# VHH binders against p53848r504to814, part 3

Target 1, 311 residues: p53848r504to814
Amino acid sequence: TYIMAIFNATPDSFSDGGEHFADIESQLNDIIKLCKDALYLHESVIIDVGGCSTRPNSIQASEEEEIRRSIPLIKAIRESTELPQDKVILSIDTYRSNVAKEAIKVGVDIINDISGGLFDSNMFAVIAENPEICYILSHTRGDISTMNRLAHYENFALGDSIQQEFVHNTDIQQLDDLKDKTVLIRNVGQEIGERYIKAIDNGVKRWQILIDPGLGFAKTWKQNLQIIRHIPILKNYSFTMNSNNSQVYVNLRNMPVLLGPSRKKFIGHITKDVDAKQRDFATGAVVASCIGFGSDMVRVHDVKNCSKSIK
Short names: E, the ipSAE of ESMFold2; O, the ipSAE of ESMFold2 at other seeds; V2, 0.75 times the mean of E and O plus 0.25 times the DockQ between their complexes.

## First folded at step 1 (VHH)

Design b06 (framework vhh_7qbe_3; at its last look DockQ between E and O 0.07; V2 from the best seeds 0.00; counts 0 for: pae O 17.3 > 2, placed apart)
Fold by ESMFold2-Fast, scan of step 1:
Structure b06 (fold): chain B 311 residues (1-311), chain A 122 residues (1-122)
Amino acid sequence: as target 1 above (311 residues)
Amino acid sequence: QLQLVESGGGLVQAGGSLRLSCTASGRTYSMGWFRQGPGKEREFVASISTSGGSTYYADSVKGRFTISRDNAKNTLYLQMNSLKSEDTAVYYCAAVSYIGYYFTQPGAYDYWGKGTRVTVSS
């Protein structure tokens, strides 16, 4: 299981363009410490650099500001002689194709897109142009300001769009018998699958894609728990659909799955913890559950606590 | 190829009403209305789920506009009441090529009509 550590880039409010060597050096030193801590327990670490908050209802930084915050830092990480470059994988948390382009130029390995290409129609073209890049295709609805109001998942009648659904691996077949309880994961899987096909049609390769069901994005706390329990369905899910009088087969089976339960409000709701640091202990238990249900990668704020949960 | 054709646009006085229609050449999933006013970018107006049971509206039109659909006729509607000069725009019908409740981002929609012009005078 891979560990993806979150690093929020410090905002640059100064008009001279964000080449503050002291700020970059400080951030780089923090990343070096984080990497050393992670690599003590793991063979590699993924650092996910965010220049703009993707939390629901957050105020969005401009594209120019996001670039100023994230790109120089990624470059500094890649140029560092203090890091074992073969063991440090770099990700950028962005839904903007222009930010992705700049990050790729300076050595990022992964584009972590919470929108699955919904917020920027050029994203899939950028990923397709760079077949060495890994893309995390995340599930959401609406946009940053509206997604929390879009957590209503409907039952669809077959024949409207979905022709046939499959849950492979007979050990999981009993979950299909609980159709009313699987409406959420089936909707999430269908919506991810449709974005997946669109990515493939735009030239993205299957081997570039990880899927993220988007805990906390367009979902209630109960729905987040249901998704975690139903990871086996998602990892064994395929379906056929009608598109312009032709049938398309969508296969999500054996796709790598990323989950980011770290410090989400739903963990605090379950444990009644209000302090983010207190939630780190509870996050360890949730991470263990994610791994137990088949998560291939976990995105966390506290690498040390997560590492204890994996062992 | 799926085609969308809008109708019902025209000139209307401030405070008036107008109903837009969008006819699809085949079955559609979630659909939406978008508009583009003079000197502005294309913005979201309203969206509706495949069944028609769920709808979502931009804050600027909530309480004034109603989106609905008739799946038997492959037709989407936008009932516009209490029209303001700020509602002057070309209105576009859009449809997704995939399953999903609905989306507010233009990039989610694969099929678009050519647009119908709405002018609100005052």
Scores: ipSAE 0.005, ipTM 0.241, lowest interface PAE 11.5, mean pLDDT 74
Fold by ESMFold2 at other seeds, look of step 2:
Structure b06 (fold): chain B 311 residues (1-311), chain A 122 residues (1-122)
Amino acid sequence: as target 1 above (311 residues)
Amino acid sequence: QLQLVESGGGLVQAGGSLRLSCTASGRTYSMGWFRQGPGKEREFVASISTSGGSTYYADSVKGRFTISRDNAKNTLYLQMNSLKSEDTAVYYCAAVSYIGYYFTQPGAYDYWGKGTRVTVSS
């Protein structure tokens, strides 16, 4: 299981304390310490740099400000002689294709796009032009200002376009028993699959893509828990759909899955304490359940406190 | 090739009842009833799981119609009570060719009967 450590280059970070984005050298030093601590416990580490908040209803930095916050830091990390560059994987958390393009120029490895291409129609073209880049295709609905109002999963999203769906490696009678309990994860799978096919049609390759069901994006706290427990369904999901007088087979089986449970609001419903530091401790317990249900990568704020759950 | 044969349609007064049957020529999984009124597309009425343990109804028929099945006889039923003029339609039996979840969309169903006509007179 891989660990993706969050590093916020934005004032609205989840952690208390000094602003990491204010001084590139200070930010780089913090990242070097984070990487050394993680590499003491793990063979590699993924650092996810964010220059614009993607929390629901957050105020969005301009594209120029996002670039200013994130690109020099990524460059500094790649140029550092204090890091084993073969063990440090860099991700940028952005939904903007121009930010992704600039990050690629300075050596990023992963584009982590919470919108799955919904927010920027040129994103897939940028990824397709760079076959060495990994792309995290995440599920949400609407946009950052509207997504919290779109968490009603009452009917299947693709409707008449779906011909058949499959949840592989599941006993047939067990599948019937699960039908009302799995509407959420199957809808998420269908919507991811639709975006996946659009990415493929734009030249993105399957081997570039990791999928993320998007905990906290267009989902209630109870829905987040349902998604975590139903990751085995998503990892075994496929379906056929109608496309312009032909069938298209959408196969999500064996695609790597990322979950980001860290400091999401639903953890506060489980614990007495709601401050972000206390949520980091509780997140470790939730991360263990994510791994137990089959997550291939977990995105966390506090690597040290969560590492016991991962190893 | 699975064959589905509906029966039990007819003329009934508003407020009355009818029971539709659909016999399948072989193994079936999830099944459903659809209907098509004059000049309309087929619309969902009810569906039932392979085992018969779970059912789902269109809002327009909930509380009035009951779907059931007898897997030993390969037969699907629709008990229709408190019938209204709006229920007048050709009713179709449908089945999927695979194990799956219940579906309200006609495109999910691979096998269809020829239909049985229900006419509800005022």
Scores: ipSAE 0.000, ipTM 0.122, lowest interface PAE 17.3, mean pLDDT 78
Fold by ESMFold2, look of step 2:
Structure b06 (fold): chain B 311 residues (1-311), chain A 122 residues (1-122)
Amino acid sequence: as target 1 above (311 residues)
Amino acid sequence: QLQLVESGGGLVQAGGSLRLSCTASGRTYSMGWFRQGPGKEREFVASISTSGGSTYYADSVKGRFTISRDNAKNTLYLQMNSLKSEDTAVYYCAAVSYIGYYFTQPGAYDYWGKGTRVTVSS
């Protein structure tokens, strides 16, 4: 299982150009420490750099500010002689195609797009032009201000667009017998699959794509738990749909899956009214559950504490 | 490691009949037949549900071919009547490891036989 460590790039509030360089040195030192701690326990580490908040009701940084916060840091990490570059994988958390372009120029490996291409129609073209880049296609609905109100998931009629659906190699005895219990994960799989087909149609290759069901994006905390429990279904899900006057088979089987359970609002519901040590332990237990249900990659805030819980 | 073994292929005169069989080494759900002719891509022929209660056929074989199965023997059949030269192909047995509806797409099938050749001469 790969560990993806979250790093928020937050320069000083003064917004001076000189502050970026000084902040970069401090941030780089933090990254070096994080990487060394992670590499003591793991063969490699993925660092996910974010320069723009996507929390509900948060104010998003401008594209120029996001670039200023994140691109020099990525460049500094790649140019550092204190890191084993073959063991440090860099991801940028962005939904903006121009930010992704700039990150690619300075050596990022992964574009982590929480919108799955919904927020920027040029994103798939950028990924397609760069076949060495991995792209995390994440599920959400609506936009940052509306997504948490769009968490109602219904059964799909197997008809106009979706013709057949399948769950491979699971304990499901009959899909129809279990439909009510699996509505959420099947809808997420179908919506990811539709965006996956659009990515393919725009030239993105299947081997570039990792999927993320988007814990906390257009989902209640109870739904997040359902998704974690039902990861085996998502990893074995496929369906047929009508596309371009023909039937298309969409197969999510064997696609790597990322889960980001750490510090999401649902952890707060699980650990309500407990001290910081108890919260850290509960977070580790949720991460271990994600791995136990088959997540290929987990995104966490505290690599060291979560790694102790996993081991 | 499910194994599918086809049999019953051979040389047949146009207008003749053949019956293909496919024996599975373990439990299967829905099954189907595909074929690949000379210089052509693999194409769907027929599929059958786990119980045998639902069948689906490619338009090119409907009315001439009949898919069936014997669940006690875990064996799939394809009765091929009124054979034409265009039916000349290697015929593949395919099986899934899950419960589903209709299976016309090759990507839905997890297991494949090695094929049996059918040649229709005139």
Scores: ipSAE 0.000, ipTM 0.169, lowest interface PAE 16.2, mean pLDDT 78
ESMFold2 (binder alone), look of step 2: mean pLDDT 87; pTM 0.892

Design b07 (framework vhh_7qbe_3)
Fold by ESMFold2-Fast, scan of step 1:
Structure b07 (fold): chain B 311 residues (1-311), chain A 121 residues (1-121)
Amino acid sequence: as target 1 above (311 residues)
Amino acid sequence: QLQLVESGGGLVQAGGSLRLSCTASGFTYDMGWFRQGPGKEREFVASISYSGGSTYYADSVKGRFTISRDNAKNTLYLQMNSLKSEDTAVYYCAATHEYGLPFDSRGYDYWGKGTRVTVSS
């Protein structure tokens, strides 16, 4: 299982408590420490650099400001002699194609796109031009200001299939018996699959894509918990869609899945923790559940507690 | 800008059928039909995902209306069978900016001007 550590390169007063980011040397030193801690327990570490907050209802930085915050830092990380470069994987958290282009130039390995290409129609073209780049295709609805009102997932006809012989959770062994309880994950899977097909149609390769069901984006805390429990369904999910004059088979089976449960509001609902540090400790238990249900990568704020949970 | 143009409305007798069409000037994600009867609020009729794999219907039309789409023509359809006088309304085509299946009109970003359906006894 891979660990993806979050590093916020933003002075966001609403998401990071109003803290201004340090200068580049201080930020680099923090990243070096984080990498050393992770590499003590793991063969590699993924650092996810965010230059613009994607929290619901947050104020968005301009594209130029996002580039100013994130690109020099990524370059500094790649140029550091204190880091074993072959063991440090760099990701940028951005939904903007121009930011992705600049990050690729300075050595990023992964584009982590909360919107799955929805917020910027040029994103897939950028990813297609760079077949060495990994792309995280995340599920959301609407935009940052509207996603909270779009958490409506209903029972309706789905022309889908679950390869249940590969699903090991008892409560999802029988598709027909659990249709009411699986409507959420099936809707999420279908919407991810539609974005996946659009990416492929634009030249992105299947091996470039990781999927992220988007915990906390267009979802209630109960829906987040349902998604975690139903990761095995997502990893064994396929359906047929009508596109143009033809039917297209969409196969999400065996695609790598990333989950980011760290410090999400629903962790507070589960643990009743108020303090963020205490929520970080409790996150270890939720991360262990994500891994147990089939997550291939977890995105976290506290690498040390996450690492202890997966040993 | 995205434009939606409805057609196929008209006068029909109770028990009859009509097929409504909605042509989009470009790509659309999820689409739906809403209607507004005289002196009433706009209400949901049916919705369909981009792939056509997910459809949802208001209870009042379930079993009588069928929503479908032809993405090659950028066209949405509503087949209305067994029409009742209560189905009399202006029917609006709507599209979302992005994926989603909002059953609330507030979730739709683009709207046509409407096509009128009158069902006589």
Scores: ipSAE 0.000, ipTM 0.126, lowest interface PAE 18.0, mean pLDDT 72

Design b08 (framework vhh_7qbe_3)
Fold by ESMFold2-Fast, scan of step 1:
Structure b08 (fold): chain B 311 residues (1-311), chain A 121 residues (1-121)
Amino acid sequence: as target 1 above (311 residues)
Amino acid sequence: QLQLVESGGGLVQAGGSLRLSCTASGDTYAMGWFRQGPGKEREFVASISWSGSSTYYADSVKGRFTISRDNAKNTLYLQMNSLKSEDTAVYYCAAYRDFSYGWNPAEYDYWGKGTRVTVSS
C-alpha cells in the first residue's frame, strides 16, 4: 500500500497587497522531515504538491501563481541530495494541463487531477504525450463552485445507454438485491468509466491510470462512508455502453484505487469533533478501513499517525 | 454541424403535465434543459449524463420534473408535472461536445432554438 503525503505549496496568507510564500528551502526541509517519517515504516513515499486549493467554493489561484508556487519546489525536491531519490515519488495536485506540462518538465511522476479531465479539456492530450506519467482520474461533478449542489445519488437510475453491468462477473440482479446501498458506487463507477473511455480515446494508456472515487467532492459525509465500504465493488466493476455508434466494454476491474480521507469533515462527523488533533487519531482508523477494503494508495495530511495503521 | 430540435411545448393549465422532447442530428454527450421566462436570464432546469446514470435538478423543479434520454433515438426528454405559472418560459435543449457536465450555460456547446411553454392560472 502506498502513502501519498499532502504538501500544500499555497501561501499561508494574502496580506500586504501581495501573497507571501514560505521560502523554498524551508519547504524542502519540511518535505525532508516528512519523507524520513514515512520511510521509517515504508519502502517509498509519494509527495503530492498542491499549488491551488481544490476545496469546494475556494478561491482559485491563477495558472501563473499555481506554477510559481509548485514548479520551483518540485524542481528543488528532484535536485536534492538530502533525499533518497529512489524512494521518493513526486505527484502534483492540479487540474490544469499547462501546470501538468510544466511539472512533467521538472521531473514529476504523477498528475493528480481532482476533475478527471473535466476542468481542462487538454489534460488527456498532455498525459497521452507522456506515457511514463501516472494519472489519477478522480470523480467529481460540475466544478469547484457547483459540486456541493450535485451530491444527489439516491433517486438516480441507470440509463438505456448502459447495456450490461457486472461486479466480479455477477449479474445486476445480485447488485439490485442490495437496492439503494449500491446506487452511489454504481453511479460513481459509471461516471469514472465515461472519463476513462475519453482518456483512452485521447491516447492515454490503461496502465497510466489510477482511480480516485473523490471522497468529499460532490458527496455528503454518509456517502463518503458508503464509498469506502464499497471499494470492493468498484475494483470488480465493468459495464458495456454506447460510444461512437458502437458498443464498448468498460473494464475498471483491478485498477489501482486511491482514497483520500485525511482530515475531511466526515471524520469530524464520526467523532463529533472539530479539533484537528483528535481528527488525526480518527484518520488512522479510517485509513486502516480504506486499506482493509482494498485501497492501493492513501492520501494523508499526517504521515506519522497514518503509518501506525499500516503495520 | 450538430443540430438540436425541441418539441412538445404549448399551453397547459396550472397543475397539469407536459413532456418536452429534444432530438439531436448526431451523437451527443451530457445534455440539459434550460429555460428563460419573461424578463429573466436563462436559468438551469435539469441535466443528465451521457449514460443516463446521473441526473441533476434545479431546486425549483425537484420532485416535479424528470429528465431522461434514449440514446438509440438521440432524444432527450423532460417530463413536467404539477406545473405552476412560474414555469412559463421558453425551454432550451443544450448539449456538451464531451463528457463534461454541469449547470453553467456558458459551458454547453450546442443549443436548440427553444420551445414555448405557457402555464395559465
Scores: ipSAE 0.000, ipTM 0.234, lowest interface PAE 14.9, mean pLDDT 73

Design b09 (framework vhh_7qbe_3)
Fold by ESMFold2-Fast, scan of step 1:
Structure b09 (fold): chain B 311 residues (1-311), chain A 118 residues (1-118)
Amino acid sequence: as target 1 above (311 residues)
Amino acid sequence: QLQLVESGGGLVQAGGSLRLSCTASGFTYAMGWFRQGPGKEREFVASISGSGGRTYYADSVKGRFTISRDNAKNTLYLQMNSLKSEDTAVYYCARDLEYSGWDLFDYWGKGTRVTVSS
């Protein structure tokens, strides 16, 4: 199981009082500390650098500003002699193809795209041109300003296949439960699969793609919990879709899955915490559940506490 | 922990103005306004950073609403101008705005009701 640590390079890093909004030397020192803390417990660490807020309804930084915030920092990380470069994996949190292109030039390994290519039609072409790059294909609906209104998952006419014998560690007890209780994860799986096929059609390779069902994006807190519980369904999910008057088989089975439950509001609802940082201890328990249900990677703010929880 | 208290709602005619207030103990965090109309999901309205240096608005209210804060009074404001019937909702203030990509903590006060008549 990999651990992906979040580093927010935006000035609206609110939960840490803007500690990460500083000059590049200060940000690099914060990242070095994060890496040293993570590598004390693990053989490698993934750092996910965000130069633009994807918070629902936020005003987006310009492409130029996003590049200014993120690209020099990534370059500085790769040039640092204080980091064991073979143990540090770099990810950039961006939905912009031009930002991804610049990040690849300076040494990122992963493009973390919250939109699954929806917000920038050129993204898949950039990923396809760089077969050494891993792409996180995340599920959402609408755009940054509308996703909060689109949490209705009610399509029951799905025409899909689930191998129940491989769907362990779930509360699905019988075939009737698959139809009625799984409409959310099945709709999410189909929408991910549609983006997956679009990526493949544009030349992206299956081995480049990691799936993120998008906890907190176009989903209520109860739906977030249901998705965590049903990860085994997503990892054993396949269906056929009509494309250009032909049927295309979509196989999501055994694809690696990322979950980012860290500090999401559904944890606060359960624990009654009022501060994002106070949710870090509770996140450890949710991370353990994500791993138990089949998550291959977890994205967290507090690597030190989460690492202790999953050991 | 410490709670949020909204005030300033009421009945107002279309085209009118209204100012909402929210008081919060421990006023160092970023804050925002959300609203929920009858039979609708809760939606984002506006947010402001802890220092007041950054503000964000939903497209539906941009140019009409202004968010501000007075840190000395531990008070958040939403100035609503050119009100429309579709602005009718219960308005909630929220705190604990998180990093890029994260949902806001959904702990907020009881809300304040705004009704805009034609």
Scores: ipSAE 0.000, ipTM 0.139, lowest interface PAE 16.2, mean pLDDT 71

